# Designs tried in a protein design chat: VH-VL binders against SHC-transforming protein 3 (SHC3). Part 1

All scores and structures are predictions.

Target 1, 186 residues: SHC-transforming protein 3 (SHC3), of Homo sapiens (Human) (q92529r149to334)
Amino acid sequence: LGPGVTYVVKYLGCIEVLRSMRSLDFSTRTQITREAISRVCEAVPGAKGAFKKRKPPSKMLSSILGKSNLQFAGMSISLTISTASLNLRTPDSKQIIANHHMRSISFASGGDPDTTDYVAYVAKDPVNRRACHILECCDGLAQDVIGSIGQAFELRFKQYLQCPTKIPALHDRMQSLDEPWTEEEG
Positions, changes and structure headers below are counted from each chain's first letter, unless a header gives other numbers; Kabat numbers aren't used for antibody chains.
F, E and O stand for the ipSAE by ESMFold2-Fast, ESMFold2 and OpenDDE, each averaged over both directions (binder to target, target to binder). V2 = 0.75 x the mean of E and O + 0.25 x the DockQ between their complexes.
[cut] stands for letters that were removed.
The coordinates of atoms that the task and the answers printed are left out; those that the model quotes come from them. Centres of patches stay.

## First folded at step 1 (VH-VL)

Design ozu0 (framework fv_ozuriftamab)
Fold by ESMFold2-Fast, scan of step 1:
Structure ozu0 (fold): chain C 186 residues (1-186), chain A 121 residues (1-121), chain B 106 residues (1-106)
Amino acid sequence: as target 1 above (186 residues)
Amino acid sequence: EVQLVQSGAEVKKPGESLRISCKGSGYSFTSYWMHWVRQAPGQGLEWMGGIDPSDSYTGYNQKFKGRVTISADKSISTAYLQWSSLKASDTAMYYCARHYEDSGYYYFDYWGQGTLVTVSS
Amino acid sequence: AIQLTQSPSSLSASVGDRVTITCSATSSVSYMHWYLQKPGQSPQLLIYLGSNRASGVPDRFSGSGSGTDFTLKISRVEAEDVGVYYCMQALQTPYTFGQGTKVEIK
């Protein structure tokens, strides 16, 4: 990855996640990201949701998702993926949308048949606390984006033994990521 | 050339139903969202909502959600704005506008000529 | 919702004058769009994505700004430029317009 790989994608927004991903199984984490994609897409008139004929979410699932933040909805961004962070900026670099340290990202999914053009990831930041961020990608790009995130997690994990910060096992980081924690917690 | 042609002026009484139209021509109708913008007499512009004609997916300004219905008939390249029961406060000029997407950014590139709706007793 | 406030609300200019209209947003936006509504006509696109002129728009019109403050300038106003100018943000729903700036030519 070197200094990072950059993609041009559309940022659709984020929705608050009220529970730790650590407390949820893989199936529930995947359902949360799909529901987040659906809700954020419905709130952005130019975005096409993956679930126009979806069934109502379970009471449990609805209790996990909070308020949407659409401050940057619908804008094209430069997404830079590195072992350090996911960095989201406007293409002219005049505005930083977000900079999420890899440690702060607890789950990422996307590019599958149910969410072909979408990538979602759950991250902690000072503004949104814990939130699920939704990216809309061009044909095929979603799989490249999720693949690069997975590669960044893998490279980060290989450096784990030289870094005092505990990182979840590799298989848990790719589409079944645990919450980041300090060495004391792990 | 791209054109958006709206239906003619309407004079209605409170409680009556109404549907106004916006017909697109000169482009692929299902490739662009169509939006509705109102302008009350002597006032500025206010976004009401929009529709993707390819599958009828709609987005509304919460102020108008449930008070109007936005729809489209892709077979005749026409979008609609409908009221089940008009109020005097619905008196306004109504514009349709085509939604252009450039590198993920949204703006209205073409506008219809407007439909004046007057609701009075 | 993001509220847009334009300044001035109205102005009267002589042909050849420089006209400056500002638009202030309550929250940061990346780009602002500008529309002109001539008397008795529908709005028409002037500037999109902050600084790009729409097709057919003379180069005397320019847009600039970032964050919360944006500016539309007419370097040498002409009689045909009379009308109401609106800024618009379309990055967050509901899409919102400024209250408008009325430009009259003496």
Scores: ipSAE 0.000, ipTM 0.455, lowest interface PAE 18.5, mean pLDDT 80

Design ozu_a10 (framework fv_ozuriftamab)
Fold by ESMFold2-Fast, scan of step 1:
Structure ozu_a10 (fold): chain C 186 residues (1-186), chain A 126 residues (1-126), chain B 106 residues (1-106)
Amino acid sequence: as target 1 above (186 residues)
Amino acid sequence: EVQLVQSGAEVKKPGESLRISCKGSGYSFTSYWMHWVRQAPGQGLEWMGGIDPSDSYTGYNQKFKGRVTISADKSISTAYLQWSSLKASDTAMYYCARDTYIVNPSYEYTGYFDYWGQGTLVTVSS
Amino acid sequence: AIQLTQSPSSLSASVGDRVTITCSATSSVSYMHWYLQKPGQSPQLLIYLGSNRASGVPDRFSGSGSGTDFTLKISRVEAEDVGVYYCMQALQTPYTFGQGTKVEIK
């Protein structure tokens, strides 16, 4: 991905996730993103609508999803995907709407038959609040977007496997982002 | 649908070369890492290494690095484990397993083995 | 390398008993995975990412824990649950397994 891959997509909004994704299984994470897509689509004027047939959410699923934040709902954005972050800006790239470091992103899904034009990802923001962010894509673009997000995760995973036990000393922390390194946590 | 089919049992003498295989089907072969796990007779499971078939990037357990070679041929969806010179201590059951990728909130990466091959018994004696 | 130690190394249970197996890591891991190897068979995934049951795994199996200490529980063991149980970490290479816990049914 180099400096990043940029797409023009519609940001529909986000919905609070009240539990850590690490405490949920993959199936539940997928259900959370699908339910989040449905709820945000229903709340945003002009959204396509996600599901042709939808089952009512379980009590457990409803307890995981909190309030929606529609502050930037329905606007077109420039989405840049890199191994460092998902960066959301106005299409002219002058205003930052959100910048989510890859380390803060715990899950992403999209382009599925049930949600063909949608991409969702769960990120922790600076307020220590987890939210599922919903993007609406033009025909076929959702597959490219989710593919690029997956590639960023894979590249970071390979980088970690190559240098899993290397923690930078103080004098080594001046190295550029294009050099292999280990995060403070790992 | 998803299947990992391994080559048949092998009986070899010390010093001989050997290559065993694991053929994946029912999924996108290049989208998942393939790993090799060893089990000596009556013993537990031991990770040997893995490969990303999309670019042939490999990771090895240092105990086995230089003693075995892991490779893959994406045109036929097959991963390989190869010895240039077998030892009696290589007698074991060898499993291939498919890996998934999961990223946690602290940027820690983890995977798990969701499908396993049936195993290839390798006996090295006399 | 992160070493995993299981306890107990073996146990014998009667059908309907509650079985508890623990796995201790020498360094903190975010997730533990659990596998069952039935006699003469390949290992099969039971629990992934700490607490998630794999497809087809009965709800009598559960996983829990964090940091260095993880637990696998069988609420009411059945005859088909006989085999060797392994924990595994894949946080860092080399990926490691516990030594195994052999579960026999009386």
Scores: ipSAE 0.020, ipTM 0.474, lowest interface PAE 5.4, mean pLDDT 82

Design ozu_a5 (framework fv_ozuriftamab)
Fold by ESMFold2-Fast, scan of step 1:
Structure ozu_a5 (fold): chain C 186 residues (1-186), chain A 124 residues (1-124), chain B 106 residues (1-106)
Amino acid sequence: as target 1 above (186 residues)
Amino acid sequence: EVQLVQSGAEVKKPGESLRISCKGSGYSFTSYWMHWVRQAPGQGLEWMGGIDPSDSYTGYNQKFKGRVTISADKSISTAYLQWSSLKASDTAMYYCARTYIQNPSYDTYGMDVWGQGTLVTVSS
Amino acid sequence: AIQLTQSPSSLSASVGDRVTITCSATSSVSYMHWYLQKPGQSPQLLIYLGSNRASGVPDRFSGSGSGTDFTLKISRVEAEDVGVYYCMQALQTPYTFGQGTKVEIK
């Protein structure tokens, strides 16, 4: 990946995640991302929608998902995927929307038949709050995006295997610019 | 050089407590899970559990949950496996092994570095 | 829990033979990892995430498969390849190993 691979996608929003992904089995992690996609799509005007009709969520799933943050909903963004981070900027690259260090990302999924146009990932902010971020892709791009995220994690792993000593990863530290969760302001 | 060094062999009686250790060196200790794998005499490998040293989150095989405690001290890059009351059936070789944490599609990239093993013998 | 069954349980090969070991899972897994335990030694990683060779592993070792069926191949077995081979899944806890395949040289 070198300096990273860049895609232009639509940022739909994020939903607070109240439990660690490690405490959940793989099936539950996948259900959380699908439920998050469904809720954000229903809340954002003009979103394509991954589901024609939604199955009601279980009590367990509802207890894991918290408040929505739609501050940047529907915005076209430049997504740069590298071994260091997922970097979300305005397409002119002047404003940073979010910087997620790869280590802060605990799960990513998307491009599957029932979420063909969507990519979702769960990331921690600097104060250990988690959110599931939803990206809407077009023209089959979701498969490329999720593939590049997977490749970035694989390359990061290989880099660590080749290091003869402990690496200080200071310049890899990225901080989310996410605003506090505020559903009260219309 | 990346290596995991385990504590020495132990001979104990049923009912006694025991803590064995696994010290990592040559890598970022908090970037890898540390797992404990058991091998009873003449048997295959069995996963007992693991710990993320960055926040001390633990996962256990239900067969061993409540029977052992897994912990880690990131200040000295050391993980521990502890019994409050040993049984003869705990006689086994115990290995520690690391896995890289950054894998959003699965929990591990495979156990790439293993300790030399700690033989624990429990007999009356 | 996902159970892994290896075949064969044991085999005897001559130096230069092709060795094939299979691993079947009771449920679909994303990837399989393979380990070798030489007599009196700790296990060592051979293959991770289905088909990737671990550092220092000779290219005569290869892994393939998907879903529930995975295979480890040694194209030309050497005397140093003696030991017990294990597959492992880490898609979900508890992580599980196959029962092992013992490889001996004639």
Scores: ipSAE 0.309, ipTM 0.724, lowest interface PAE 3.3, mean pLDDT 84

Design ozu_b4 (framework fv_ozuriftamab)
Fold by ESMFold2-Fast, scan of step 1:
Structure ozu_b4 (fold): chain C 186 residues (1-186), chain A 125 residues (1-125), chain B 106 residues (1-106)
Amino acid sequence: as target 1 above (186 residues)
Amino acid sequence: EVQLVQSGAEVKKPGESLRISCKGSGYSFTSYWMHWVRQAPGQGLEWMGGIDPSDSYTGYNQKFKGRVTISADKSISTAYLQWSSLKASDTAMYYCAREYTGSYFQNPDYYFDYWGQGTLVTVSS
Amino acid sequence: AIQLTQSPSSLSASVGDRVTITCSATSSVSYMHWYLQKPGQSPQLLIYLGSNRASGVPDRFSGSGSGTDFTLKISRVEAEDVGVYYCMQALQTPYTFGQGTKVEIK
């Protein structure tokens, strides 16, 4: 990946994730990202995905997803994927929308037959604590985007394993980004 | 250096309550899940459950859910395993273990990098 | 739940022998982890994520395998290797261990 690979995609928004992805099995993680895609798409005017009528989400899934943040909803963005981060900028690169370090990203999925044009990833940052971010990819780009994210993770993990004396510090940093859930209503 | 230090051996009667502890030191306690693993006399290892000390979120093996409580006090870097009413079948060595993971993307996997010395719990009349 | 079955359940080896222990899962797992429990001691991490040696583990220990079949090898067993070896999966809950393989030195 060198300096990274760049795609032009549409940022739809994010939805709060109330539980650590580490506490969930892979199947539950994928269900959460699919549910997040559905909810964010329904909340954003002009989102292209019309989802098939489906069963209501389980109590488990409903308890994991919180409020949506649509501050940058519907914007075209320049997404740069590297082993260091997912960097979201305006297409002219004049403004940073978000920068998510790879170690702050706990899960990513997308480009599947049921969410063909969508990519979702769960990340922590100073603004949105832990949230699932939804990208709408046109022209069949979703597969390329999720593939590049996967490649960046594998390359980063490989670098991590090659430097064993740094492993505990890197792991501690990743874990420290998972701040405690705060119960607002008691 | 990372250390997990467990409370001492316990001898109890059926029906009694008990709480055993595991104190972590030499690392950021809230940055790692802590798990409990049981070993009945002459038997193998069995996972009971774990806790994220940062928010006290717990996961249990269904076999033990409702029979034990896992908790943690992050102010003193200590995890707990508690029984409200012990049974003779609870006689076992109990280990705490710290969870580590190398990857969160799509297929993360977890392993126990450090273990406590164990707490022997004997429940007999 | 994913059940792990180890083979053999026990073995006796002479110092310098090659020891091979296998672990079979009832469904595919991404990685297998291996632990050694020496007599009277806590389990200790030996191999993680299939093939990586834990800190301080001699290079005579190696792990391999994929899918449902995994192997732990000791190229030249030493007296201090006596104990019970356990495989573990943590792909899904409940995390499960194999029944253990007891290694005794003649």
Scores: ipSAE 0.018, ipTM 0.554, lowest interface PAE 6.0, mean pLDDT 82

Design ref_L1a (framework fv_refanezumab)
Fold by ESMFold2-Fast, scan of step 1:
Formats: structure tokens, C-alpha cells, sequence
Structure ref_L1a (fold): chain C 186 residues (1-186), chain A 122 residues (1-122), chain B 112 residues (1-112)
């Protein structure tokens, strides 16, 4: 990805994730991101759409999701994906919305049939601690975005094999079995 | 019901090793991280680190690297703390404690073992 | 590391009266969005492990009597026992989990 790949997407907001991804199976992580997308979309005026059909969330799933942060909701942003980070800026680059280091991202999903235009990722930062961030993409763009995030994880893993003291292993982070922000600087 | 049951008290000489156990019951063992917290006689509480109960990977606080080893046996829902080359300053009650539902970089602890007193004296 | 300082070190209160224990962090443990304070309170009776009372500064753990309440934000926090019962004699600890967990030194609560 070199210096990174940039996409223009709409930032819908985030919702706090109250439980560690490392203790959850893949199916539960996917359900959390789908529910997060649903809740944030419902809260944001001008969001592209609602799901065709949505089951009531389980009691367990509802206990995992906390408060929403809609401070930057509905803004068009420049999303830059690199092996170092996901960087979210205003399109004029004057304001940084968020900069999530790749090691702080425990899970990402998007482009599924029920959420075709949406990408969600769980990241830790000083403002939101651990939150699921929701991006709304133009038709077809969500596949490119999630693909680029996956590629960044893969390339980061290759760098780790060469310099293991600096970069966490890709498979551990993608599976969320070993959460990187449990380390001191996280 | 959630319970954490620890092994009994230990009296050891300097230079010996000790292994403390913490057996969990009443919940899915691999769904919650296990933490270790120490309390020296007449002192407050000191966080030592945690172990990922699904993967078995331990993480230690800076003051607890080297001589301290966290491990587990998931088949019996038990976590272990081993201390090697015991020193007098290791004399303390050692607690296992389960994380609540929140951030793994410094969780609060919703359930605690009863504590294991380790006394190191000559 | 965030240093947690409690006051007073010890407190004697009559049965049925209000007990107030303070906790100060060396830096803010508050996040404005989503409005959380990463602060917990524990009760420890002699010979027993600590018991969680309060988390997120003001949320009572299930089974904790409503005479226990937590308040405060940022760097200054308070645990209040509205009407002291004999069973409340214990050492109380605050704990931050904004970063690497650290505990206050404890406040010993006694009956006057």
C-alpha cells in the first residue's frame, strides 16, 4: 500500500464496545458489528438506509454495546489506510477525526449483503477507549475499503516476521484472540 | 454461581518456588480474562498482570517480569501463578480476579478468589 | 502510572450516620465522549478478598445495597454510605482502569 490508499467515505459515528473482542468468537464479533451499524444508522439523519429486516438484538448482545459518540456523525471524510494506521480526516485535511494505529484495531467487517455499503471496525483510542466505528460508502466502495484494510493487516504481519519486537502478528489480531491494547502503551 | 477457589497457604524459604492455583466455576472460563493482584502484609492492592484464558497468553506488569509466570489448564478451568527464586519481599496474599465486561487494558474486577498467603522466611 | 490517593486514611462514623470517603487521581480518568469515568470502588473486610461495589464511578454492582453510592468526575471521586451499618466496617479502595490498573492506599472505616 506504500504511503497508503485514500477513500472518501461518510463517517456515521461510533458506539462503545464494552467487552473485549478477544473473549468472543467470530460469529459474535460479526453480530456486534451488524448491531452497531444498525444502531448508529438509526441515530444519524441522512444515513443511506435501514436494514431490510433486523431481528431484535439478544440480551447478551445489547449488554456489549454502550454509548454512541455522534460528534462527527454524517461528515464526509478522507480515510487513509496504510500498514501503520487508519487515518480519518476532514476532506480538506485541516482536522483529524481519528488516527487508529493498526495494532489497536481488533476486528473489521463490511460489504456483506445486509450491510453492502457499510464498513465497521473496532478500535481503541484515548477518546472512545474501545468503539465500533461505522463508515458509509458509495455503491461498491465498501468492498474496496474492507479489502484494503485486510491487505494492510497482511502486510503488517509480513513486517512483523522481519521485525517481531515492533509489530503484532496478523493472525492474532484478525482472530482477536490476543488483544494488542492490553500492552502498557495501549 | 461464579466462584474462584485458590490453593492453600504456603511457607517457603528464600530461593524456593511456589505455584498458586485458582479454580473457576459457574461461568464459561474462556470468556473472561484472569488477573492476579498482590497484597503485602498491611499494604494495599497491587496489580500483577493478566492471562488470556482462551489463548493462554500472559501479560505482566513491569514490576512482575522474570520470576513470575502465569499459566492455565483450560480442561479444569484453572489458572496458575508460579513464583521462582522467592525473596522475602514476595511475602503477600495473592489473589486471582476476573475482569468485568470492559476494557482489557485496565479492567475493574467483579469476582475474586479468597486469596493465597505466601510467606517467605528463613 | 496514575497515582490514586484516598482521604482520610481512617474514618470513624456512628451507626446510622453518613460516611464519606474521597479518592483523587493524579490525572483525569474521564473521557467526555462517551462520558465515562474509569473508576471502581472495592470493600475489603479482614481476612476476605476485595468485593466490587461500584464501577464507572457511580454504577452499583448487582447485590450491593443502595446505601452505597459513588460520585465525582475527572480526578475527584467520592464513595458515600448514607446510613452506616455494622457490616460496613472494612477497608475501602478506589481503583482506576483508565490505564494500567492502580489502587488507592485504602481508607479504614470503623464504628465510633
Amino acid sequence: as target 1 above (186 residues)
Amino acid sequence: QVQLVQSGSELKKPGASVKVSCKASGYTFTSYAMNWVRQAPGQGLEWMGWINTYTGEPTYADDFTGRFVFSLDTSVSTAYLQISSLKAEDTAVYYCAREGYYDSSGYYFDYWGQGTLVTVSS
Amino acid sequence: DIVMTQSPDSLAVSLGERATINCKSSQSVYISNPDYNYLAWYQQKPGQPPKLLIYWASTRESGVPDRFSGSGSGTDFTLTISSLQAEDVAVYYCQQYYSTPTFGQGTKLEIK
Scores: ipSAE 0.005, ipTM 0.473, lowest interface PAE 13.6, mean pLDDT 80

Design ref_L1b (framework fv_refanezumab)
Fold by ESMFold2-Fast, scan of step 1:
Structure ref_L1b (fold): chain C 186 residues (1-186), chain A 122 residues (1-122), chain B 112 residues (1-112)
Amino acid sequence: as target 1 above (186 residues)
Amino acid sequence: QVQLVQSGSELKKPGASVKVSCKASGYTFTSYAMNWVRQAPGQGLEWMGWINTYTGEPTYADDFTGRFVFSLDTSVSTAYLQISSLKAEDTAVYYCAREGYYDSSGYYFDYWGQGTLVTVSS
Amino acid sequence: DIVMTQSPDSLAVSLGERATINCKSSQSVLYINPSYNYLAWYQQKPGQPPKLLIYWASTRESGVPDRFSGSGSGTDFTLTISSLQAEDVAVYYCQQYYSTPTFGQGTKLEIK
């Protein structure tokens, strides 16, 4: 990815996530991101929505998702994906929306048949919040975006393999495309 | 309206055991990690460990393995600290404290119980 | 473990005057890219539990008066009370959460 790949996407908002994604199975993580997408789409005028009402979320899912932050809802952003970070800026680069180090991102999903135009990722917010961030993409772009995020995870993993003191446990490596591993604290 | 209410003071002899409770109210108990912090008389604050209120898994600081047990009763939104084979050096105020937002490895603590004084003397 | 050292151990400040408390970590508590300091400050009044004042080195907790401010980065941090009030008599603790949580030894603040 070199200096990174840039996409123009729409930022819809984020919802706080009250549980570590590592403590949850893949199906639950996927349900959390889908529920987050649905809630943010309902709250943002003009967002692409589901054509039918979703099932009420389980008590478990409701306990994991907290307050929404819609401060930057509906704005177009430049998303730069690199092995170091996901960087979100206004398209003219005058305003930073967010800069998330790749190690702070615990899960990403999207572009599948259930969330065709959406990408969601869970990242630690530096002001004491873990949040699920929702991006709305043009037709087909969501698959490119999630693919680039997956590539960044893979390339970061290869970089750490060149430094034995930073090699994650085997179980973390097996989850590298589903969530980034956390480097062992020295 | 978030409150953490702990059990009353205890006076114990060396070798006895004690169980301190911390009852949470005003929030969803399983959405925030619970931490334990102790303070010996006239001393500073010492982090003991945390318990994941969603999974029930405890994590102990190195100095608090063996004799110390963290547990939960989710049905009554209560966390427990049990200390076995009490020693004089266990004399302290024990606090339960809610982790801020992120509940792995102990972040900062936004709400605290009032404290439970445990005195160990012969 | 990261060792937190506060200075001074105690100080007395007149009402309305500025109080300054320092905290030093044995290792950097700054996470780079993005740059954030994993440091909090607490106030403990006699007979009471600690109360969170500041987190992320400079972010004030909701309900905390604006006379309290935090500053610093890396290994050197400061808690400032711009105009001391009678109710500010307490012991103040810094805490890092970059690794396993550790607290400073505390600074006792008294009014002259």
Scores: ipSAE 0.005, ipTM 0.466, lowest interface PAE 14.4, mean pLDDT 79

Design reo0 (framework fv_reozalimab_arm2)
Fold by ESMFold2-Fast, scan of step 1:
Structure reo0 (fold): chain C 186 residues (1-186), chain A 124 residues (1-124), chain B 110 residues (1-110)
Amino acid sequence: as target 1 above (186 residues)
Amino acid sequence: QVQLVQSGAEVKKPGSSVKVSCKASGGTFSSYAISWVRQAPGQGLEWMGGIIPIFGTANYAQKFQGRVTITADKSTSTAYMELSSLRSEDTAVYYCARDYEYVFSGDEYYFDYWGQGTTVTVSS
Amino acid sequence: QSVLTQPPSASGTPGQRVTISCSGSSSNIGSNTVNWYQQLPGTAPKLLIYSNNQRPSGVPDRFSGSKSGTSASLAISGLQSEDEADYYCAAWDDSLSGPVFGGGIKLTVL
């Protein structure tokens, strides 16, 4: 990624996440991001509305998600992805909308079949307020965006370990983390 | 729920090696990093190194580089710490501790579960 | 000897509020989150606070954390006799590529 990779995407908004992502399994984290995408899309005029005919969320999922913040909803932004941060700017005004250090980002997902054009990530700001941020991408771009975020995580991980190793793609890595613990001893 | 169980106390002579085990249960072994932290009698905590089983990669504190080897056996959900060329100042309680996989939990650097500790005494 | 600096001892009386300090640098506390561990005599350390101010399940709300610049603080409100323990702060250090600990503080409940 070098100095960073920049994409032009649409920022739809964010929704507060009331619990640490650490306390949740991978399946629950994915459900939280999907529910966040659904709620933010329903609230934003002109959003594609990826989750038509969705079932009501479980009580547990509803207890994890808080209030939405739509202050910058529908705005086109420059998203710069690097090992240091996800940086969101307005190109014309050069205004910074958000700068999330990689260390503050606890989960990212996107480009799934039912949410093909969407990327979501959960980040903590300096006051420890967690939110799930929703980005709407044009055709095929969501896969590139989530791929670049995955590369940034993997490079940051290598810096953490100081170990030159082959790291699997983000998708393959996530699948490995879904493996249940299995031990044959009684 | 999650439990880390360490091997029993060891008494070693100077110049020998010791290998301590840490068996994890109640969770997915590959989903987290395991670190080793020691504490000499009456002293504070000192990080020695860690391993992320999913990648098989280990990272060591500068002070222990060349003397410590940390490994993991995913089939038995067990991490190991081997310390060589033992000296009297290596007398300490050695702890294993779990650090959740930071790629998915964010770059949070904390140990949520600790083993009970293994006392290693080095005496001549 | 320790990378993070804590006072060696502190004391308080039951019901009092006690604050424990932890001082670091830009490469550790200044850039990363702070964690706190409680160690009762003869036991392994226990996670008390993570991500500057978050409590794990089972930790009473009278324990709270804060961070400002290159320093962090653990506050214990309504001090109780069972709080008598050693307390350690910790943070990742970017320069060392590993976690670092404070020297620990012995808290005595009078």
Scores: ipSAE 0.015, ipTM 0.498, lowest interface PAE 7.4, mean pLDDT 80

Design reo_a10 (framework fv_reozalimab_arm2)
Fold by ESMFold2-Fast, scan of step 1:
Structure reo_a10 (fold): chain C 186 residues (1-186), chain A 126 residues (1-126), chain B 110 residues (1-110)
Amino acid sequence: as target 1 above (186 residues)
Amino acid sequence: QVQLVQSGAEVKKPGSSVKVSCKASGGTFSSYAISWVRQAPGQGLEWMGGIIPIFGTANYAQKFQGRVTITADKSTSTAYMELSSLRSEDTAVYYCARDTYIVNPSYEYTGYFDYWGQGTTVTVSS
Amino acid sequence: QSVLTQPPSASGTPGQRVTISCSGSSSNIGSNTVNWYQQLPGTAPKLLIYSNNQRPSGVPDRFSGSKSGTSASLAISGLQSEDEADYYCAAWDDSLSGPVFGGGIKLTVL
């Protein structure tokens, strides 16, 4: 990745996630991202719409997902993926929409068969607490985006193994993902 | 359109090893996982394991742990499944299938096999 | 041998509605979504239904899926001769950390 890989995507918004991803089973994590994509897409004018028909969410899913935040809904953004962070800026790079350190990101998914153009990731930040952020991509781009996020996680872990005396233990970092976090305190 | 093309049929002796290839085209190879699923004659489907090429890490079903090795070559968009210490019970059709994954430190598979290879028949006989 | 339980065979006549059952446990169907695969004779399996009730592009709407508790069903309305095939259910299993399949059902169109 070097200094990072940059994509131009559409930011649709986010929805609050009331439980830690680590406390949820495999299926529930996947269902949360699908439901978050559906809800945010339905709320944003001009979104492509991922589902032809959607089954109503279970009581469990509804208890995990909170309020939507559509403050930056529908904006084209510059997404930079690096081992340090997912950085969301205006396309001219003059305004930061969000900056999520890799340690604050607990989960990401994208390119699913029924949501082919969408990427979702769960991150903690000062504004949204823990939220699932939804990105809409052009044809085929979602799979490249999620692939780059995966590569960033892999490279970050390998960097840790090469320089253990300079980097906190992975266990300590993973515990930080579940705690309230702000960039101002780091 | 995504297409998975597998290597040809093989006949092997007990105790030997077999290595089957699966070449992916039409999609971004590194953006998804490749799983291996086998089917013995007249029997059902059985997952053996999978690999997420961008991570270079493979995961195996408990039953095959220690006998199966799954690898990927990103430069040729090809995944491989090698099964060692072959027994007559390993006679089966072996399929590769495209899977997506959930990105987090644990690198979990989704189990949605949206495209399948044509299958490779492996016969283990003396 | 298979983790999910399906009847070994079923039959129907053209135009009828056929339902194919799949039974599991809390660690698989009870906690996870169900996918269905169709295998025509001599061919690789094809994804027919995913996430309990979703159809991939190109699958007719006469195929539908449902899930309740630890069981799932595939319904085929307006049965046609080309539907004669083996059908497999599948789900992620939390205890095995991998996908598991039903034993498969041979559907015969009389």
Scores: ipSAE 0.013, ipTM 0.528, lowest interface PAE 7.5, mean pLDDT 80

